# Designs tried in a protein design chat: VH-VL binders against o27280. Part 36

Target 1, 266 residues: o27280
Amino acid sequence: MDSMNVPEVLEIKRIVEESESVKTFIFSWDFRREVRPGQFVMVWDFRDEKPMSVSLIDPVRSEIGISIRRVGEFTDRVHGLSEGDLLGIRGPYGRGFELMGRDILLVGGGIGMAPLAALADEATARGMRVDALVAARTADELLFLDRLEAAGVNISTCTDDGSCGFKGFAHERLLTLEENHDMAAVCGPEPMMFQVMRILDERDVPAQLSLERYMKCAVGICGQCCLDDTGFRVCAEGPVFWSQELSRVREFGRYRRDPAGRRVPW

## First folded at step 1 (VH-VL)

Design lC9 (framework fv_libevitug)
Fold by ESMFold2-Fast, scan of step 1:
Structure lC9 (fold): chain C 266 residues (1-266), chain A 122 residues (1-122), chain B 110 residues (1-110)
Amino acid sequence: as target 1 above (266 residues)
Amino acid sequence: QVQLQQSGPGLVKPSQTLSLTCAISGDSVSSDSAAWNWIRQSPSRGLEWLGRTYYRSEWYNDYAVSVKSRITINPDTSKNQFSLQLNSVTPEDTAVYYCARGIESYGYFDYWGQGTLVTVSS
Amino acid sequence: QSVLTQPPSASGTPGQRVTISCSGSSSNIGNNYVYWYQQLPGTAPKLLIYDNNKRPSGVPDRFSGSKSGTSASLAITGLQAEDEADYYCGTWDSSLSAGVFGGGTKLTVL
């Protein structure tokens, strides 16, 4: 095993409260170990280890950030930590996003904006035009709007309840936006990603989609990361897939798997 | 710019193993933005995708159903190259063999090797 | 047999427009992006069009691609003698889980 597979104990340098349920934990990072947007790390609180997307990559300050949504015992404990406290970080893991062309559309739902925020930074640094569609159930769950604005991103928002921006789902809002992009990157709930992919396919926009559901192993150990038909593992082959690859997966957008590996409809 | 350079024998006897190597410059064989493909071209079958190898935290292979039982595609990170082994060859395997880089998308090959004519004699 | 169908030949005179078709099914062209490759005599294929209608750096704008339903088309305007080559369409086939190609079209500039 190489050094990437051994947890490093790092001090929490800064905590940013992104919303009531999401915090970004910022650590000093040695960029001799390269990190790319779309990759994830394993976060260890000295009791349990969970995968978390990298949401900030800042070589100038020598910092990375990981964004964590509060959803259970592990994340509740991590949210209780303060600046100066310690966490173990192992990684990075997974396939990152690939950038092509001169303009990119980002479509993010909820915490799915976390890896896309890091991608937005890289795309703008390359001089690309970046349009972002940020979607959530409510206004308070829209993430990274200030950071995206600071980076020069053109932002559209939508909420299911209409509390901010367009009232409706991401794919409904996308139908009213400019058709022409060289590529797209999409991350969020699988039903949202499926609908967005269909629209982008009709527009001949190549898309990369990040599948973050049920990531339980960093090295492809468990079958819960496996997709039907193709045998793809999110943590080993993903989490980022091209839309052409996902069109071959029968379960994409139709059903998911519970912790026992059983099919559960969306 | 990415360049792919092929090497290997041009004549193989029926029932033996065909072995070709593709050396990569301008990219890494372990790049997580690339997949490394073998494609062949014959008058009777045209262009035919054989398979690919790629690195995403672990090494993976995909193979066309028609050759899956006979084919192995292996990376060599120390030499920055990848290879094709095709077992139990027949005259139907006579073709020009190309290595090619794909961006993680099937059927999208942005750089190709020079090609190697492999003849399987009877 | 090739999975995608192309005419075996096409021809034109310098300055004219030539169109090369590529026909498939719902499991390939109908559901996936189409790519076009140009093969000059004695050379490897070279990417000419990606994602249905986009050009790599260095490909002249007189080459264009389009897709409608289960068919795709390559158009060459202002035809030049140097365009004489074999042209191949390619895509992914969801039912085969494999990359697939057309049979190729030999373009002759008369």
Scores: ipSAE 0.000, ipTM 0.379, lowest interface PAE 17.6, mean pLDDT 82

Design lD1 (framework fv_libevitug)
Fold by ESMFold2-Fast, scan of step 1:
Structure lD1 (fold): chain C 266 residues (1-266), chain A 121 residues (1-121), chain B 110 residues (1-110)
Amino acid sequence: as target 1 above (266 residues)
Amino acid sequence: QVQLQQSGPGLVKPSQTLSLTCAISGDSVSSYSAAWNWIRQSPSRGLEWLGRTYYRSKWYSDYAVSVKSRITINPDTSKNQFSLQLNSVTPEDTAVYYCARDSGYTSFDYWGQGTLVTVSS
Amino acid sequence: QSVLTQPPSASGTPGQRVTISCSGSSSNIGSNYVYWYQQLPGTAPKLLIYSNNQRPSGVPDRFSGSKSGTSASLAITGLQAEDEADYYCQSYDDSLSGYVFGGGTKLTVL
């Protein structure tokens, strides 16, 4: 299996500076191996391998994009690369988003907008009406606003510090927005996603949530290969889950794991 | 294990209403991951999608433009089934009618057995 | 009249390779996934290929799909007698806001 087990060494065709901390790396892609919004790839810098969500799917140009936030040694090395440099890519992996209905809501926090930007492109290409709530701590961490606007997405912004749009958290902004959506897709920090999920459940809006920490489980790498609070197994279905699946998980939105694997509150 | 079972009359007179039902087992008609479709097949038109019903916060139905003025597709959550009503039928509505599930991802992954409906008098 | 265009017939002998084409436009195949169905006489269509090139569990790897621009193809390698059937392509059409099918190809195994 070439796409599952062995990275392909690909040349960085183009780099887009999304913000001071986020870059999108664009590669030529053979679409005989389809990629769907919500899926991820493993990115190998010839030292370490990390899962990254696909943020651009462009069959017309035969390209995919992978958006990477600079947060540690691996991502710092990758951010130091230039067009023409090489990275190993394997995948795609995981369960993607499913589009249903006519009117959809996207709720993204920080880098969580990356998989949702790809979803927005697909939804608008299918003639769906797309509302996006884009949330971040500060204005300079809001991502993909120009791309979403160009696609015809109806955008609301929210920053914790009030530097752009609504001052407050994503779930507080959501309470002030219209309720009439056929589905929602949510990606961002887990506490944000938990609060958003609860509001959407009360509004009877079915939601799909993308959990970055379960991307390694989908490829069989990590020790967190099931949601053991409920006995639910996520290795075959992550990173995207329906809200009904996540409502049964005691750990979701309450606890995380530190580097030693210990449960700690968010 | 999903199974779709159709029932309804195989002969309808011109100008009357065609009514068919599709019983679902192995899935829920209100499942968020599915939509429930009617598709017909005739020698003159081939395979033709007629419409669907699905639950997303509330019930929705979408219909093909060619039949939109005459068609209703309704779910019945208590019986775990859905129905087709096609009004003012003509001989051109003679076809094998299928119910089918779609998820968007796999499209029509499960089909009913088919019902031959003849419109004649 | 079908929205997607397929040849009405195709033929081959056992062991050979056969391809079936499906042509559309930018509003359907050009923007959306392609699906393929196999229909044996007297039976309902069966999903053979989804999302351009993916196989459901139980479909032999002799069947493969591909898509380029506004066209798609179904390839059958190592043709067998049991492959004799009607084959239909299907996509979604953005301008019609609905699913669309090809006219079907009758595959004869000689």
Scores: ipSAE 0.000, ipTM 0.403, lowest interface PAE 17.3, mean pLDDT 84
Fold by OpenDDE, second read of step 2:
Structure lD1 (fold): chain C 266 residues (1-266), chain A 121 residues (1-121), chain B 110 residues (1-110)
Amino acid sequence: as target 1 above (266 residues)
Amino acid sequence: QVQLQQSGPGLVKPSQTLSLTCAISGDSVSSYSAAWNWIRQSPSRGLEWLGRTYYRSKWYSDYAVSVKSRITINPDTSKNQFSLQLNSVTPEDTAVYYCARDSGYTSFDYWGQGTLVTVSS
Amino acid sequence: QSVLTQPPSASGTPGQRVTISCSGSSSNIGSNYVYWYQQLPGTAPKLLIYSNNQRPSGVPDRFSGSKSGTSASLAITGLQAEDEADYYCQSYDDSLSGYVFGGGTKLTVL
């Protein structure tokens, strides 16, 4: 058995409260085990297991971070944990973001900024110019602003209610931006990503988008995260996809499969 | 399904230019999810990556240090192909040359059939 | 001459488990994904494992990859006659700014 598929019990080293609903759990990490922005880990609280994106990769401090939004029973339990408590972590899994070029645009919505924050750190460390469009419903839901700023990221914000930055949705704000980039990375609500992708395609900007689907095995075996028509497994071929790949995915931006395999519209 | 079809001469004289072409089917040379590579294989040097070309809002080419001064990889969008030019060849350049697609995290997932190129007088 | 080091040969009998090692450095395997290729005689290499331990469609689950530190390993369980081939590991070297391969391992099924 591949050691990567066995959960490692790790102590929560530190907890960062990102917002009212989002916490980042930080763990010591042996970086002999490679991890890339956009990859995810399976988090096990000894009852249930859920995929979570890596939001922090710090080789200097030998730490990784996982940002978790409180959305259900599992996350409620996890949010109740304290520093020093234990979680099972297995992975990382999936295809992460690829960095190419010199100028990169990040477009993130809500918790979708988690993997993008990690990507931002890497990109800036590599000397890339990073612009980030950070979207949320309200100002208090905007994530990682201080962290991004510290990394040297040029930040643009938008909120549904206009409480911070541009009043409107991410794709609307994007339309107001004049500069093209060598590449874009997108993560957030799928309807947002769908609209953003369309704009980027029209501008001929290569884009990578991170999808969220129900994942069980995380290793491409069970097929529960399989996308219609293409057969793409989000856990194996993704979760990061190129826009061209997603253009072939019929369900993208339209519907998803629930744990029972039923169509659930967005 | 992606297919790569190689073409070009199998014999080149020393000091001349080695030229090969790789025709792409089932994908685009300007695909955002791909990079198009040349790799050669010889008993003496094993598998050796030579370089790649790819489109990311603009065209990029990366070359191996060992051949950087002599190599050019060019895309042809009109024909959906890409080429290899290796100048000033020597017998050490004798190898089977492969074109290959790199899809990023899956690396070289599709290969051409290979072309034996012999450098000889 | 290869940047990544593999044993030149490996052998096993049908049904056995065989492992092929691939040793690199911090600038390649230590920092980048490892890939494995199978090459049958007279053919181009075929992608066998990507991203350290992922199998493309069509690759049997008998094949598995692992990576630890600056080393990687390909494991073949339930060895079959058809597995007789050359196997290559591949990674990217940050210092060379290029892809690097192992010297290859010739696997013989006895």
Scores: ipSAE 0.000, ipTM 0.478, lowest interface PAE 11.5, mean pLDDT 92

Design lD10 (framework fv_libevitug)
Fold by ESMFold2-Fast, scan of step 1:
Structure lD10 (fold): chain C 266 residues (1-266), chain A 122 residues (1-122), chain B 110 residues (1-110)
Amino acid sequence: as target 1 above (266 residues)
Amino acid sequence: QVQLQQSGPGLVKPSQTLSLTCAISGDSVSSYSAAWNWIRQSPSRGLEWLGRTYYRSKWYSDYAVSVKSRITINPDTSKNQFSLQLNSVTPEDTAVYYCARDFSETYYFDYWGQGTLVTVSS
Amino acid sequence: QSVLTQPPSASGTPGQRVTISCSGSSSNIGSNYVYWYQQLPGTAPKLLIYSNNQRPSGVPDRFSGSKSGTSASLAITGLQAEDEADYYCQSYDDSLSGYVFGGGTKLTVL
């Protein structure tokens, strides 16, 4: 393999504006380096490096896409780039999602819909039936609805404020949906994922959840990525975990860590 | 409030199984917010965490590397207690054994049993 | 043996300030909270400080904790005779996937 731990400088081929705060950056990719839905890459702007989930995997066009939400100085700089500009990319890293059965449920919140959009493409290409619950605070923050529809996904939406679809939280909407799924994949804010996991556990639906917080290293394990009780490291052992693994982690859904490494409530 | 009360024999012969129980009052052994630990203390090793059991959707147990091959920690929901079994004991297992609760929000030991001195000798 | 390092003993006179250190590594104190326990002779350890620097209800404000990098300290100001006890630090170790303790410090009030 060619230097997957050294940043490769790639040209931004295309930028898709997903919302006011989210853009997808598309690059040519050599698929001799396998990429699976749920994996991430390190994005380098020649000053700072940040982990970003892969949101598009297109072997036919030889392209990958990386969806980035504007939340700070690094992402503001990247959002200011244009087609033809250069970024450094390392990876992919981490464990991806595994597809099982014939009928699957995707539950995504906000930018968490990005890795699930890539998973939806793979699942539909395999002939699976895909139901997606897309959740956000407001209608303007719902992502990838057109792409999911084009892939043949059965879509349900919910917003906290009721501006689109069901008024309420993802777990409240999930209680009203069909219970017949062979597996689920979940990605979004940690409190949302925790509540969704509880319902899926009750339904005996095996779930995979993506934890994208605190991924700080380009190679292997780093201390900031550690989950409590099990000793898992998100960048090395995640970001995708089975619900059975996460049910052992007492921090999941209850606490986060501040820049000093202290636990604070969500 | 929460109280932990230990019981079990104070003398165990080498190669036998050490067995202790910890009875819980003021909380449920299946309480989601709690984990139930065994910790021992000896002059040579100080305080040493041995393992824990806790309930989420299912029962889970975690064990310290040093004892993992010999140890079992089991809940008993009907009696609201949990137990320690340590197999193939040696004189080095002589210690005061404590049961203790840690809280899912804090990861520190907020309530301790009274302690049981276990002597391993022939 | 203990994973975290404490001095085996410390001493002071009434009214004095005493500090007890606890040293670890990036896999334990460097990445996780530190907790302190007081053990009086013949009793189980009692929680004294949690989450680096927080006091449970009933613990005098003479006791304080701090953490910097891979080390932590317990400070006792206005030392009293009843503070004579063994003190243990505790953290979680990511590499071991378990709780770890210091070797303990015997504090003597002269």
Scores: ipSAE 0.000, ipTM 0.388, lowest interface PAE 18.8, mean pLDDT 82
Fold by OpenDDE, second read of step 2:
Structure lD10 (fold): chain C 266 residues (1-266), chain A 122 residues (1-122), chain B 110 residues (1-110)
Amino acid sequence: as target 1 above (266 residues)
Amino acid sequence: QVQLQQSGPGLVKPSQTLSLTCAISGDSVSSYSAAWNWIRQSPSRGLEWLGRTYYRSKWYSDYAVSVKSRITINPDTSKNQFSLQLNSVTPEDTAVYYCARDFSETYYFDYWGQGTLVTVSS
Amino acid sequence: QSVLTQPPSASGTPGQRVTISCSGSSSNIGSNYVYWYQQLPGTAPKLLIYSNNQRPSGVPDRFSGSKSGTSASLAITGLQAEDEADYYCQSYDDSLSGYVFGGGTKLTVL
């Protein structure tokens, strides 16, 4: 089967309720097909199709997981599904994270922790030391804490309302942390990522950031996910970018394009 | 945690082939985020990088110019290890040989094998 | 001999500050990160400093690195007896397309 064009119909093997708004759907996976943290798949519910990051990669169980936040009609339908139901999955697509060094910093906001959780599993399995800054608006929106802890990740939490951990934003908490790392991986709201990237650059910590844009084809053809100035296609050249690459992207942290192609502020 | 365990003979005759193996635990020889290296150390030449092998959709090997014509580094995915072959050895190849990991193009070595003294002598 | 140049030896008394230099060229230190290793007798080198001035976990803050131009330096403050070892700088050379090491510095604690 050509995963580039044809979805594979897969049975939902297991569903994990991560929070009130986030569920992880687990599928059997043939690991002859490589999948990397930071890559995404196109999820098809036989009516619509949306890109979703891979949040679990388990070669032992031969499973992958996709974490989906309930935010609209498509995700409402998907959240209504049960174990044993079917979804179309095509991919994986895009450039995933690259691991470097011995010590890695993960900075995630909300559902942005999904790809980072997968990266954490790989990093810890490789014997790396992993620090994770997990940010959310409130305590009940913090994701994957138990999973990260079980993997041996050193967790720091941050909430806007102070209901758990540091009261404030991720970049503010980061400023209070003095430890240096070989690299950082960042995923979350783009304004957060923008601020975090600036701090990491000042500290000379190589950073990779995962962007979210409207993606249709996932194969770099339709242009819906093109970034201004550079012409980078998030689905092809990304979604994971190095900070040096994003420094060339004018719209990063400033605005995005809606489905109609109009500029809208963050 | 990642561990590298070296094995192979410590004595090789001139003109013969030096052969060493490095067994990997805690990581995969075919990992996209790793490069597997051989480095040797001698009083005359100090620390010297010899070459590496790594998997990026296909297998690659890079060798130092000084040994390029005589060296082969091969992965073994079935045993999760990689090997060093150095042909036509001379006494100048006497050294402690190390296998080491470079994690995703960081260009430093974070994990090392225990080292193997290889003496080239008649 | 070695692509990067280090002094063959250095010495200091306990509590002193010692610096070890590493000199290269534009194709290695001038364009790439410098790394430092500590090697105890009979053991493999251990990563001490990465990316010019970063310490891995477990490395005391007594160890620091710096880089300027085509030269790098390792500084050890509050010298201790256990610091007696060989120290190597390492970088990557773009022209050679390979990893390069210094000749090593034997540090003696008097």
Scores: ipSAE 0.000, ipTM 0.478, lowest interface PAE 13.2, mean pLDDT 92

